# VHH binders against Homocysteine S-methyltransferase 2 (SAM4): the designs that were tried, part 29

Target 1, 325 residues: Homocysteine S-methyltransferase 2 (SAM4), of Saccharomyces cerevisiae (q08985)
Amino acid sequence: MARLPLKQFLADNPKKVLVLDGGQGTELENRGIKVANPVWSTIPFISESFWSDESSANRKIVKEMFNDFLNAGAEILMTTTYQTSYKSVSENTPIRTLSEYNNLLNRIVDFSRNCIGEDKYLIGCIGPWGAHICREFTGDYGAEPENIDFYQYFKPQLENFNKNDKLDLIGFETIPNIHELKAILSWDESILSRPFYIGLSVHEHGVLRDGTTMEEIAQVIKDLGDKINPNFSFLGINCVSFNQSPDILESLHQALPNMALLAYPNSGEVYDTEKKIWLPNSDKLNSWDTVVKQYISSGARIIGGCCRTSPKDIQEISAAVKKYT
Short names: E, the ipSAE of ESMFold2; O, the ipSAE of OpenDDE; V2, 0.75 times the mean of E and O plus 0.25 times the DockQ between their complexes.

## First folded at step 16 (VHH; framework vhh_lunsekimig_d3)

Design k24 (from i2 with Y58H R98S; at its last look DockQ between E and O 0.02; V2 from the best seeds 0.00; counts 0 for: pae E 13.7 > 2, placed apart)
Fold by ESMFold2, look of step 16:
Structure k24 (fold): chain B 325 residues (1-325), chain A 119 residues (1-119)
Amino acid sequence: as target 1 above (325 residues)
Amino acid sequence: EVQLVESGGGVVQPGGSLRLSCAASGFTFSSYHLYWYRQAAGIERELIATITSGGYTHYVDSVKGRFTISRDNSENTMYLQMNSLRAEDTGLYYCAASTYWRGDEYDYWGQGTLVTVSS
């Protein structure tokens, strides 16, 4: 049985909330793949031995990661392509030509689809322009961000993803800057012909990383109205602080009550600056059960985890989704 | 333990030059993105230059063309070459480092080195 198109499935099942996977980059690092690299979590796929050697350790690790998220209850999962722009790949790896790049993307998507099967949804993951210059958590795109050619930066990846029927949704993750948001929202069906979502990178005090308010973002969307690409399917927040994420999502819901939302925050771990280690969150009021309940109340239709979220975290999310839906 | 130690600050005439260094220890330097920040009195700390682990650089407009960020992975050291200095460049200069998965609310910071441009 083939899966229904995502929008139709959610329309047919109005109370359904899909469980998304977790933090792939940190999971790969925890399993022994060094991902601190200009292409981040894509690094295992760069080596031809990943594809040609059936006994590749890296291939086993990535497959096991997908299986662990599936077993934890994930129903929609991501390709490992957060920093896989043509610019990042061609400048930092042996993969240089557009043909080689398209082959890389096709192989990653095919591998991911084979890992998750045909009845799960697959997101083609795209990180922000700022990721290639490490500005996704500041949103500071320089003095003239309105003059950045975002389309040209993304074009090879978008053209590939638009054609790949193994993907169900394109995800623009961790968008920290209003000019990048406006650019994505300006792209019509000739540029973005597949369903897509936009995940915002939001500071803990409730504004986009560049300082733009949720009300300003809502106004941009309202001003565009029917001019917005009809493939725009979800708005949400990702890689946001665990403790603040419910209030941030609710503020977005109040500003845009008819928008389908999504959320996947970072884990609730607290960094101990003296010991330089991550510790469990000692604030017991901030559990996945509590957070997921609040997300559902705010109209979220897709809920998962971002940085440092493990299959155990996804299992807790899945349990909470079942409990509150 | 992660440590970032800045050096090279001092007093310089307008139009002069300084080279700042940031010596790093306690992490895999070649895998980190590196940053220079500055803070003047009455001004919030601002990011002025970035160099990624792959060597890509970015600058804010106020320093573009005058400042050059670089890194030497064999010495675990980042540099900021500051030319054509102006009075408004006066401030405390910090280096910072992060990885993508550690960059959500926390950067590693140095202690700062003072640059004073006096006419």
Scores: ipSAE 0.000, ipTM 0.219, lowest interface PAE 13.7, mean pLDDT 85
Fold by OpenDDE, look of step 16:
Structure k24 (fold): chain B 325 residues (1-325), chain A 119 residues (1-119)
Amino acid sequence: as target 1 above (325 residues)
Amino acid sequence: EVQLVESGGGVVQPGGSLRLSCAASGFTFSSYHLYWYRQAAGIERELIATITSGGYTHYVDSVKGRFTISRDNSENTMYLQMNSLRAEDTGLYYCAASTYWRGDEYDYWGQGTLVTVSS
C-alpha cells in the first residue's frame, strides 16, 4: 500500500503533524491564471483543452504548483475545488448537467492525485455556502440563515467526493456561520461517509465571522455527544489573520482539549479594505517558527497556509514542524 | 498615497532602444501584478506586457522578442526594455498594478510616458 489511511497513520504516529499546502489560488494567479472569476481557481479545469492537450499552459502551471508545494514539504494537499459547487459551476460555466459536473470533479481529483502521487494525502476541498455569494468573510447569511438548505448546496459535490477513494479527507473550508456549521455537524454517515474536517472563518477578534464565539462552537459539538459523525476528524481555522491565529486556535483547544485541530492562516500581508491596497505587516508578531510551535502546543495535527502564502511559506512551516515534532 | 510614475520615454529612431521605468509607492509592490499598456493616437489603449507577482511574463505578439518586462521588488520599480523599436510602437505608455481580493479586482495607473519612434 502506498499510504496508510489517514486516521490510522495519525493514530500510529501521535506526535506527527502533517504539513498542508499553501494558497493554491494565489499561486495560480501568480503564475498567470486569472482566478478572479465566479468559479475561482477551478477555471483552468473548465476548458476542455486542459484535458485534451498535454501541452496546455494551464495544465503545466497546475502541475508545477503541486510540485512546488510538494518540494516545499507538503504532505497533504488540496484539490482546487473551493468554488466548484454545482451551483457555481452550472451558473457560470458551460457545464450544465450533473453528469458533466461529476465528470469534472472526477477529472480534477484524478489529476490532483497524479500530481501528488500515492504517498501523499489528498483533501477534497469544499467552500462554504457563503462563498457562492461572496460572504464567507462576513458570515452574513441574511435574516433567516436557519432556513437555508445547506445540504442541497453541498450535496452534488459531497456525494461525488464521498465516493472517490482517491480522496483521504473532505475539507469544509472557511465556514463563517453557525447555522452552516450546525447543518454540517448534523449529517450522519449516510450523508457524510468520508473523514472530514471543518475550517472556521474567524475574525481577528477571535469570533466566527457571524459573531459566534469559540465557546459557543465548542458547546454545539459537546451537545452532540455520541451523535456526532464519527468521520468528523478535525476542527480548525483557515483564511484567518496570521497574527491572531495562535490565540484563536488556543481558544479552541481550551474549549475542546481532545479535538484534533488544524490551522492554515493567511500570510502576514494585510489588505486594507478602505484603501483597497495590500500592505506589509509591519507589526508581524511572530515568525512561522513561533506560530507553528504554538499551533502544535494547541493540538494542531495539520498546519499549512491559506491566502497569499507560497511554497516558501510552506518550507518555513515544514522546517518548524520538523523542529518541534 | 498610491503612486505609479513612468519615466524613460522620448524620441528615438527606428531600430533604436529605450528603457522605461515605473516607480511605485504607497502599497506592497511585490504583491501586485504589473502591466505595461500603450495608446497610440486614435487607437484604444492596449495591454502589451505583463509580469505577475510571481515573476511570470506575458507579451502580445507585436512586441515579443523585442520588449522585455521586469521588476525589482526591492526598489518597487518595474521596467520595460524596448529594443528594435518601430514607428508603430509610438504612443503613450502606461504602467499599471493590480491585485485581487475577496471577489474584487483593484487597479492603479500611472500618468504615462510618451514614446516617439521617428526618423
Scores: ipSAE 0.025, ipTM 0.386, lowest interface PAE 4.8, mean pLDDT 92
ESMFold2 (binder alone), look of step 16: mean pLDDT 82; pTM 0.814

Design k25 (from i2 with G54E; at its last look DockQ between E and O 0.02; V2 from the best seeds 0.00; counts 0 for: pae E 11.1 > 2, placed apart)
Fold by ESMFold2, look of step 16:
Structure k25 (fold): chain B 325 residues (1-325), chain A 119 residues (1-119)
Amino acid sequence: as target 1 above (325 residues)
Amino acid sequence: EVQLVESGGGVVQPGGSLRLSCAASGFTFSSYHLYWYRQAAGIERELIATITSEGYTYYVDSVKGRFTISRDNSENTMYLQMNSLRAEDTGLYYCAARTYWRGDEYDYWGQGTLVTVSS
């Protein structure tokens, strides 16, 4: 009773844009959790002390991260599960069996829901096959990407998330390859029974990381027509160039003007190789106010941040959303 | 403190060979994807080779068949074997490390080792 189903809420409120949270992995690292491992930002949840000790330092850090994003204005937030595939977890942690894995996912979702309350929306975050093989930024899946069994890779996480009513949306993030995109779009309601979105990993030149154009992606969607899973709720871009992201989203809008879109780019910071730190982008061409205005004009219904976006960035995004809606 | 330290650069004649090393400390090396970048004078750094945490390798066309990337997780060290060197291979070679990340941002970088290919 606390919140309407997400699709209904947005249909009832056609000008509403939801503010998404920011870069959870980099926030956890900045707060002292060592996320450099095969399960990335899931690492604090692997230890039983996280669950059994209310005074756990890692639990406090993760709770504070969620609270800081909420206080910054986030209205839809993600589970910390970008690299929490069954393959990654079972191969790299003491959590080995499907039963143990399902318990892990349930606890993560419960914890996330408890942190954000019943009035906020929660995304079950799923990273791409590309993250598994370190190709989410090139999209190069080898010679025969059409023969990769993407469903088998996603199945344990997806089956768990499909059943979890504490989630409002499933997010396939950072998809860099047309064959992975086609696979996800081919899955009917028996496979994907919950609302979902697809976030694309797009090169600064405006193409999917594997070289596929936005027009080609739009044509794939148009060719499916009425066969598209009715749970497919949003298309968008995430963890992409801050400066180029408005033009990229507009090209999707022009090709698919009735598609609900989303965007959450990187913060635009630049890595200084001499100092080994991230610095503000010296290219002053864009601000959050400017890019959010452009995203809204392009039909975005969910806007947030990806890599290195802090609660401060989300606060700026929230202010811009209020200003332009 | 996280450190990536390249070594093995130097001056070599065209057609020669060189082996670069990248010694890592201060993070869980085996969980990172590793990269070699090259920066020629007046040009932005370019990615030239990748080795994933699981050992898959990728190369740009200009170095395929001439360069070989490898890693030794027990020694926390990545290598780049460079054969059949050409003048255009001259530049500062950086190693970089990233774990399964959204997007193309690298977490850690070395300071670089200079390779000069000249007659």
Scores: ipSAE 0.000, ipTM 0.247, lowest interface PAE 11.1, mean pLDDT 84
Fold by OpenDDE, look of step 16:
Structure k25 (fold): chain B 325 residues (1-325), chain A 119 residues (1-119)
Amino acid sequence: as target 1 above (325 residues)
Amino acid sequence: EVQLVESGGGVVQPGGSLRLSCAASGFTFSSYHLYWYRQAAGIERELIATITSEGYTYYVDSVKGRFTISRDNSENTMYLQMNSLRAEDTGLYYCAARTYWRGDEYDYWGQGTLVTVSS
């Protein structure tokens, strides 16, 4: 069955909360694909054998990943293109032309759509400028972040996604810097012609990675007023601490009560950077049930998982969403 | 000190069975994803079985239905039950524990145990 346009669907169902998939990179890595590379989870798609050989191991892994998230209850899923900027791809792979790059993106989107079916929603995933320089978790864009041409960085991927009718939503994920946020929000419909959302990279203290407060972010949006791109559909948080995520989202809700929000936090596990090991979060404050309930009360319309989350986590999220909607 | 030690390898006839063990120490075993790899002579090391920290299992097609991966977090040990062994299963078998953070991969590897399937 053909899916309704996402905006229409959500308008017609004001209490509907969509379940997002989880950590794709995590699942790929768990299943044997080395994602620790310059193009991250894009790596399996770089090989021609992925496309030419139906028996490709990586092809099967990616398909199974999508299937497992679908079975877990995901209703909206992402393309694995977080680190698939033209800059990253052209610098680190044999793909060197815009034509080849566009072909790659088209194939990925087509493959993703085929995996999830026509009744599910698909997000074109775009990582931040900071991801290219490994600063999406610090927000440190140097001494002159205002002079960075963010549009030129995003342009190739954005132009491709804007033209692809198999995508329902464009996702700017893990934005860690206010200048990058302002740049994205400054783009009119001629530049950004599809519905899109912005996920904020927020540290445990409840501020953007660069130190910007949620109130300041809200003020930027308020100042735009009617000049804001009508395609700006969601604001939220991703790749954020599980324990702090409810309070962070609530702070956004308080500042922007009419904004549809989204949240997909990391798992509750704690990484010890000194020992280079993951530790169980003995201090997990909340269950998914509690966190999801809080997200919904804060105006979240899309809820999922980010780093280290699995189909099991998505199952719990899905169950909670059903319980509270 | 982090250690992974494989055991249980040996010589077996086609159709026979072996059970491999991987004893781990020095890290939070329960938080890691665990893997069995094997390497035949002249061939690159290949992943054959996975068990996640959550207990999900995955197998390559060549071992599906014959091999079973499991873990005991209380004993910090991973197992590979191998049934209906074939000549092509011959190789050095490695256990691995893996995690990742922010684009970096962190792996612990055993030294391997030799499995020979021969008539």
Scores: ipSAE 0.023, ipTM 0.391, lowest interface PAE 5.6, mean pLDDT 92
ESMFold2 (binder alone), look of step 16: mean pLDDT 85; pTM 0.841

Design k26 (at its last look DockQ between E and O 0.02; V2 from the best seeds 0.00; counts 0 for: pae E 11.7 > 2, placed apart)
Fold by ESMFold2, look of step 16:
Structure k26 (fold): chain B 325 residues (1-325), chain A 118 residues (1-118)
Amino acid sequence: as target 1 above (325 residues)
Amino acid sequence: EVQLVESGGGVVQPGGSLRLSCAASGFTFSSYHLYWYRQAAGIERELIATITSGGYTYYVDSVKGRFTISRDNSENTMYLQMNSLRAEDTGLYYCAARTYWRGEYDYWGQGTLVTVSS
């Protein structure tokens, strides 16, 4: 059965907050998927055995991950395509041609849709240009970032996702740089013909990784006004510090009170340098219950988790969403 | 299970050179992006150099032209060649590894101390 378009569903249900899935990379690693090829996040899908061997261990692991997030309460989930740009794939795997690349993306989306069913929403996940060059945590795109051809970098993945009706939303995640943000916001419906969101990578001190303030970002959006692509559906933050994320999202809300927002922070875990592991934050003042309540007050319509968030975390998020909506 | 072990730190005079190594195990080394961070007393760790799985390098301005990051995938080892050392380079030097999977971990070493004494 056909699901309602996401925009219509949310308009018809103005208090609804969708629960997003969590940290897929962490879950796959914890379940035993290792990097066997240079391409990280796409590696299990590169091997033809994933697709042709119904006994594939990797296939079972990925399917079980999707099922566990669904059982935890996820209502909108992501394809595992953060690092699956054409440039990243063609430079680092045997998949070289656009035809081969499009087949890869089609298979990933089909697999993801089959795992979650027809009643759940599916995001086509796209990582930032900075992820290709390891600069998403600094946002430093060099001396002339305005001259980077972001469209050519994204074009093959974006053209594929624009045509794939199994996706409900395109997500530009972890955007760390104002010039990349401006480029995405400059693309009209001929380039971005499906609903999309932009997730910002924000330093714990409340600025974009490149130093741009939330107010400056809001001003860019306000200055565009009616020129902005009408498919731009959400702005938000992802892969950001758990404890600071509610204040960061509220600052966006204050600057853009009519903007639908989303948030999916990293877990509240703290890295133990001596043991080289992530541990629970034993002195945590915030819980998922508290954080989710604040996100809802700030106008968030999609809430989930990023790095190191498990199905258990998503269950807590789901419970909090039910409590406060 | 992932291990990153730094070595090569020590005491060196200003203007001197030092080569740091980061030996890695527990992951497919060639597929990870690698980093050097440093931490002076009382401040946050700062990223100083990056080398991607594809070999692209990045340096912060304070070390550009003096430091060279490299990797040897056959030895599962990353290096930092540090030339023209200054007192301001004193600190703990950490290597780190990261995958570009959404929600990915940062893996860190224990650090190796570099002291540039005048």
Scores: ipSAE 0.000, ipTM 0.257, lowest interface PAE 11.7, mean pLDDT 85
Fold by OpenDDE, look of step 16:
Structure k26 (fold): chain B 325 residues (1-325), chain A 118 residues (1-118)
Amino acid sequence: as target 1 above (325 residues)
Amino acid sequence: EVQLVESGGGVVQPGGSLRLSCAASGFTFSSYHLYWYRQAAGIERELIATITSGGYTYYVDSVKGRFTISRDNSENTMYLQMNSLRAEDTGLYYCAARTYWRGEYDYWGQGTLVTVSS
């Protein structure tokens, strides 16, 4: 039988915590796909051979990636569409029309659904505006961030995902700027008609990448009151420091005690943006067991991994979730 | 101390077989994706085989059907079975380990020499 609607499932199971998948880009690259390109992990889907040839190597890789996360215990998974905005795709690939773009997204979602099955939940993944300009980790949107038309950027992908009933949740990932957050939260049900979550790009110091505090973010949400989109389902943190992530999530929980939260941090290593390499973090303070326990205590309902996390990490997360729920 | 130590290299005739080993210590072996690289004289080092932490294997076209990568997590060892060796397979073979998709590999071995010659 088909899965219950996510909202109903979580309501019926108030202690249930869903295990999210890990670093898809990491796994694809580890398996031979060069994701270091303008459309990132979307790249295998750009080739027509991916769709026309069932024996395609990249097709096999993507399938196996999903399977590996499923085997690790993932219960909710993402489409590999973080950097699949119309803007990024049209500027960097042979796909130039909205029709072609929609076809691409539909194919990706269909393929993803087929890989994970009907009993698992699927997130339509959307990267931030900052991802297009490589500033999702700085939050620097220039001198006039309030004048950026975020809706126009998101509109093509969002409209497509809103119509796709194979998706259970839309994920705005790695939001690094308060103006972008405000924009997303200002959209009513006519614009954002499916359940969605917002993942915050948070610095290790516990503030949004642009310097905004969690208290300020909470106040923005509180000020919306009854005007908030009823589809706003989760708030959380992703692509964040492993060591600081529990305290960061707790700060959100304290400010918004009734908000369902989510967390999928990095593996613990630190990315050097100048050298474009990952640096070992010799001071991993906590295990997944400890971190997951803390997340659950802070109201997390979805827990997974982000950059540099593997199916092995997801397995540990899954084990911890089972232990504490 | 982290170590990756390759062994099993040597001189073999065309059509022959070799089995390389990569013994690992000092890190959580089972959590890592593992790789075999090789470097021929005057040529850039190239990736030839991958085995993920989940056990999935991938090969470059030039070695498909001839080489088999495997791992034993209980022994912290990775293997490369090389059959039907060719002259062009000659080179220094390296094992590597990583957990990420960007940047430098976490760990490298020193390499073992494979020479295919009549």
Scores: ipSAE 0.019, ipTM 0.280, lowest interface PAE 7.5, mean pLDDT 91
ESMFold2 (binder alone), look of step 16: mean pLDDT 83; pTM 0.831

## First folded at step 19 (VHH; framework vhh_lunsekimig_d3)

Design n1 (from c4 with S53R; at its last look DockQ between E and O 0.33; V2 from the best seeds 0.00; counts 0 for: pae E 11.6 > 2)
Fold by OpenDDE, look of step 19:
Structure n1 (fold): chain B 325 residues (1-325), chain A 119 residues (1-119)
Amino acid sequence: as target 1 above (325 residues)
Amino acid sequence: EVQLVESGGGVVQPGGSLRLSCAASGSTFSEYALYWYRQAAGIERELIATITRGGYTYYVDSVKGRFTISRDNSENTMYLQMNSLRAEDTGLYYCAARTYYWGDEYDYWGQGTLVTVSS
């Protein structure tokens, strides 16, 4: 069954909250794919055997990942293209031309669509400039972040995704810097022609990683007024502390009460640097049930998980969403 | 985890050149973005150059055109070629390596090498 356009679907169902998938990279790693590389979760797709061999182990792993998130209740899922910028790919893989790059993206999107089916929504995932320079969690883009040509960085991937009708939403994930945010928000419909959202990389203290407050972010958006791209569909937080995420989202909601929001926080796990293992967060304040309820109250329309979240977490999220919508 | 060791520092006259090295051990070198920092006396440590995992380079304005950062993954070594040195370039130079793991950043630092630009 053909899915409605996302905007229409959400308008027709004002109480609907979509369940997003979880930590794709985590799942791939857990299942044997080494994602700790310059192109992160793009790595299985770089091999030609992924495409030419139906019995490819990596192909099976990726398919199973999507399947498990679907079974967990995910209704909107992401392409594994967080670190699949042209810059990252061309610098770190044998793919060196725009043509080859576009072919790669097209294949990934096609594969993803085939995995999730026609009735589910698909997000074209785009990581920030910071992901390329390993600063998506610090927001430190140097002494002159305002002089960075963010458009040139995003352009190849963005242009590809804009043309791909198998995508329902473009996701700018983990934006850690106000200048990058402003750049994205400055693009008109000719540059950004599909519905999109912006996920903010937010510190535990409730500010953007570069120190910018949610109020300041809200003011930037307010100042744009009618000049804002009409395709700007969601604002939210991702790769954020589980415990602080509800308050952070609420702060956005207070500042922008008419903005549809999204949230997909990290799991509550803590990495033990001595033992080199992930441990349960003994300081976990809330359950998924409580957190999801709070998200919904704050205007979230998409809820999922980010780093270290599993299909099990998505199941809990899904259950909570059903309970409160 | 990675260990970093800087070398190549010394005393040089204004207009002179130095080449710093940062040798890495204990991890896959290609997994890290690499950085050069410097710290002058009484001043906060500042980032001066970056090279990404793929070799993209970024410089602060004060060193643009004079400094060149590079990396050799086969040798697990990062370099900083410093030309046209100025007195204000004097300081302790640190190399750093950064990676991230599931939303957390991990930074590794060398002990620093001293660069003195003096007539």
Scores: ipSAE 0.036, ipTM 0.407, lowest interface PAE 4.3, mean pLDDT 91
Fold by ESMFold2, look of step 19:
Parts: structure tokens; sequence; C-alpha cells
Structure n1 (fold): chain B 325 residues (1-325), chain A 119 residues (1-119)
């Protein structure tokens, strides 16, 4: 009697909004894990001591992060695999072969599931192609982005996640480029056999990082119509400006009113370049209460946080979701 | 807020080498991902190399193995070592800086330095 399959749960509960966890990479960094590297927040899992030593400090930190998000009200959580593509791992760590890589992914998923238990939903997180070159916030994929073999890049991680019954949803996060979006949308059930979502990386001016408008994105989806993989469960925005995110999500809702949406913006903190610290936003126009209310009215079914969102932020999100649903 | 100045461009023969520099004023490089772009006549600027704030490097295929990006945070300077230059490497080379992983990204650009590979 564990959790219902995600699709069935959402169909049975049409008003339910799931609270997602927060910014895992920045949270691990704040807790002492050195995440500034080619595999980002995957780094603690690379060492065999993480797995073999029950006293590992990194293992304790990661477990505590999951527990803190759970206690804050998270109902759906992510594997810590944003930059765990086969390309990133095999080129930058001692883990080189597909067999070793699959073992790494299996262990990460098993660990994450054990941390959150059987009654919470687990997302297999997949970052964009641009993540391995640090271009997910520009969408600038070079001279010929239409010629990039996105499937080959995603294939090892995706094939592993498709087979793993401990995952409930696959998340293509932080997609900044229309050609990458089109590639993912072109994949049928033989390639993507599990429920999945696409999270868009959107500039504060309301366009995809590569300049594509939300209307153009909506038109791509409308033009595909019945050709879209029926496992495509949500469209949304992540790692976007806190203050602009409600208007951006509403623009998607207006263009695609029947699409289930999701949102997990960055925190509203501002960077003080002189002190090199993050500070509360003195001009903050929105609270989580206000932002979550607007997301729900725009059709969001999953709401959480991205960069620099802590368990405290998730607690505020959870409270707002309870209030407005 | 940040001002970037490229230098080191010039004319070289095919197979030659150049080292480009990008110096910052007004802020430090240590908190930024840094980029080199190039712009050949008749085409849009193209990304060619990235170095993260942690020092990890990425290259597009056309320059991989020939170009090396590096940074010296104590000097607020980034470099591009360009070896085995080809005619198609001719263009204006721009440095750029962005806040890595911060979400509301702001780009700073230099003015460009001209590299001409002439046989």
Amino acid sequence: as target 1 above (325 residues)
Amino acid sequence: EVQLVESGGGVVQPGGSLRLSCAASGSTFSEYALYWYRQAAGIERELIATITRGGYTYYVDSVKGRFTISRDNSENTMYLQMNSLRAEDTGLYYCAARTYYWGDEYDYWGQGTLVTVSS
C-alpha cells in the first residue's frame, strides 16, 4: 500500500498541488560540500567512501538535507542528479564505463528513495545538454544547435531512469533552448516510457534563455498535437526570477490552458557584490504566499524552489499550498 | 559594474599561436563563470570556451585540443591560449562574465580583440 502511481494520484485528486523540495545544490554547498565542479552536486556520490562508510560526513549531510525538506513539507523530491549526465561523469570522474555509470545512478536513486521513504514521490532529475558547458542560463548552444544530437547526450541517463521503478517522474530541468525542447518533445514512448516534465529556463523578461517567446513554445506544442508523448505530464519553469515567475507562468497558462504546469523559482535574495553575500531583498514585491497563490491560479500542480531555496522556503510554500487548495 | 578589456589579438600565420587576455575592473572574476566568444565576418557571435568559477573548462569541438582557457583570480585576468591557428579562427574575440548558478544572470562583455589568421 505504498503511494499510488503519480498519474493515477493526480487524476484522482484534480485540485492537489504537490510541494517539491528546494535548491539541493546550493543547500549542500551551505552544508559544506564543495559543489563547484563539473558534476555539480553529484560530487559526494563519486567517492566509494560515501557508500561504504556509514560514518561518512557527506552521507550524513545529504541525509539531513532530505530530512529537512521532508520536515518542511516536501511531498515530491528530486534525486541529486542535475549534472549527472554520462558525458559529465565519464569525462570528469573515475567512473568511465556505462556499467559503472549505471551502478552510480542506481545507488543514488536507492539512497534517495531510502531517505524519503515509500510514501513520497521521487523525481529522476536530468539537467539540460547545456549544463555540461555551463550554458543553461544563456541558452547559447553555439553556431549550429539544430545539429546537436540531444538524444545521444541524454540516452544513458534516460535509459537508466526509464527502468527504475523507484522513480515516479522524470524531470528535464532548466531547458534553455528551443532545439533541445523540440528534441525532447519528439521522443515517443519507446524512448520516454515514464511520466516526465519539462522545466524551462526563462529570462526575467519572459523569454526562454535563447530568446524564444512563451507564445512560440506554446505553438510548438500545439503544432505537435496528438504526436506528443502521452507521458508528457507537466510543463513549467524553474531557476527563474522569483518576482517575474508568476507572470511568466500565467503567460504559459493563457497559451496552453489545459496543460498541467509546475514552477520552482530561485529565491528572492539579492547578491551584494561588495560583501559577496546573499541578502534579503529590501524591495521584495512578492512573498511565497502571494507567488504560490498566483501559481495555483495559473494551473500549477507542483510547486517548489530552485537555487538558494532552503527548507524554510519550502515550509512557507507548503503553508501557502495548504491555504489556497 | 564590471568592465572587461581584451588584449593580445594580432596577425599570425596558419599554425601559429596567440595568447589573449581579458582583464576585469570594478569587480573580481572569482565569482563569475568566464567565456570566450568569437565573431567572424557574416556570422553571429559564437561561444568557443568556458571556464567555471571552480576552474573547470569546456570547449566547442572546433577549438578543443588547440585552445586553452585559464584564469588568474589574483590578477582578475582570464586567458585564451590559441595554438595551431587556422584561417577559420579569424575574427573578433570577446570575453564575457556571468554570475555562475545564480539564476538571474547578468552578462558583461568586453569590446573585442581582433585575431587575423592569414596565409
Scores: ipSAE 0.005, ipTM 0.317, lowest interface PAE 11.6, mean pLDDT 85
ESMFold2 (binder alone), look of step 19: mean pLDDT 82; pTM 0.808

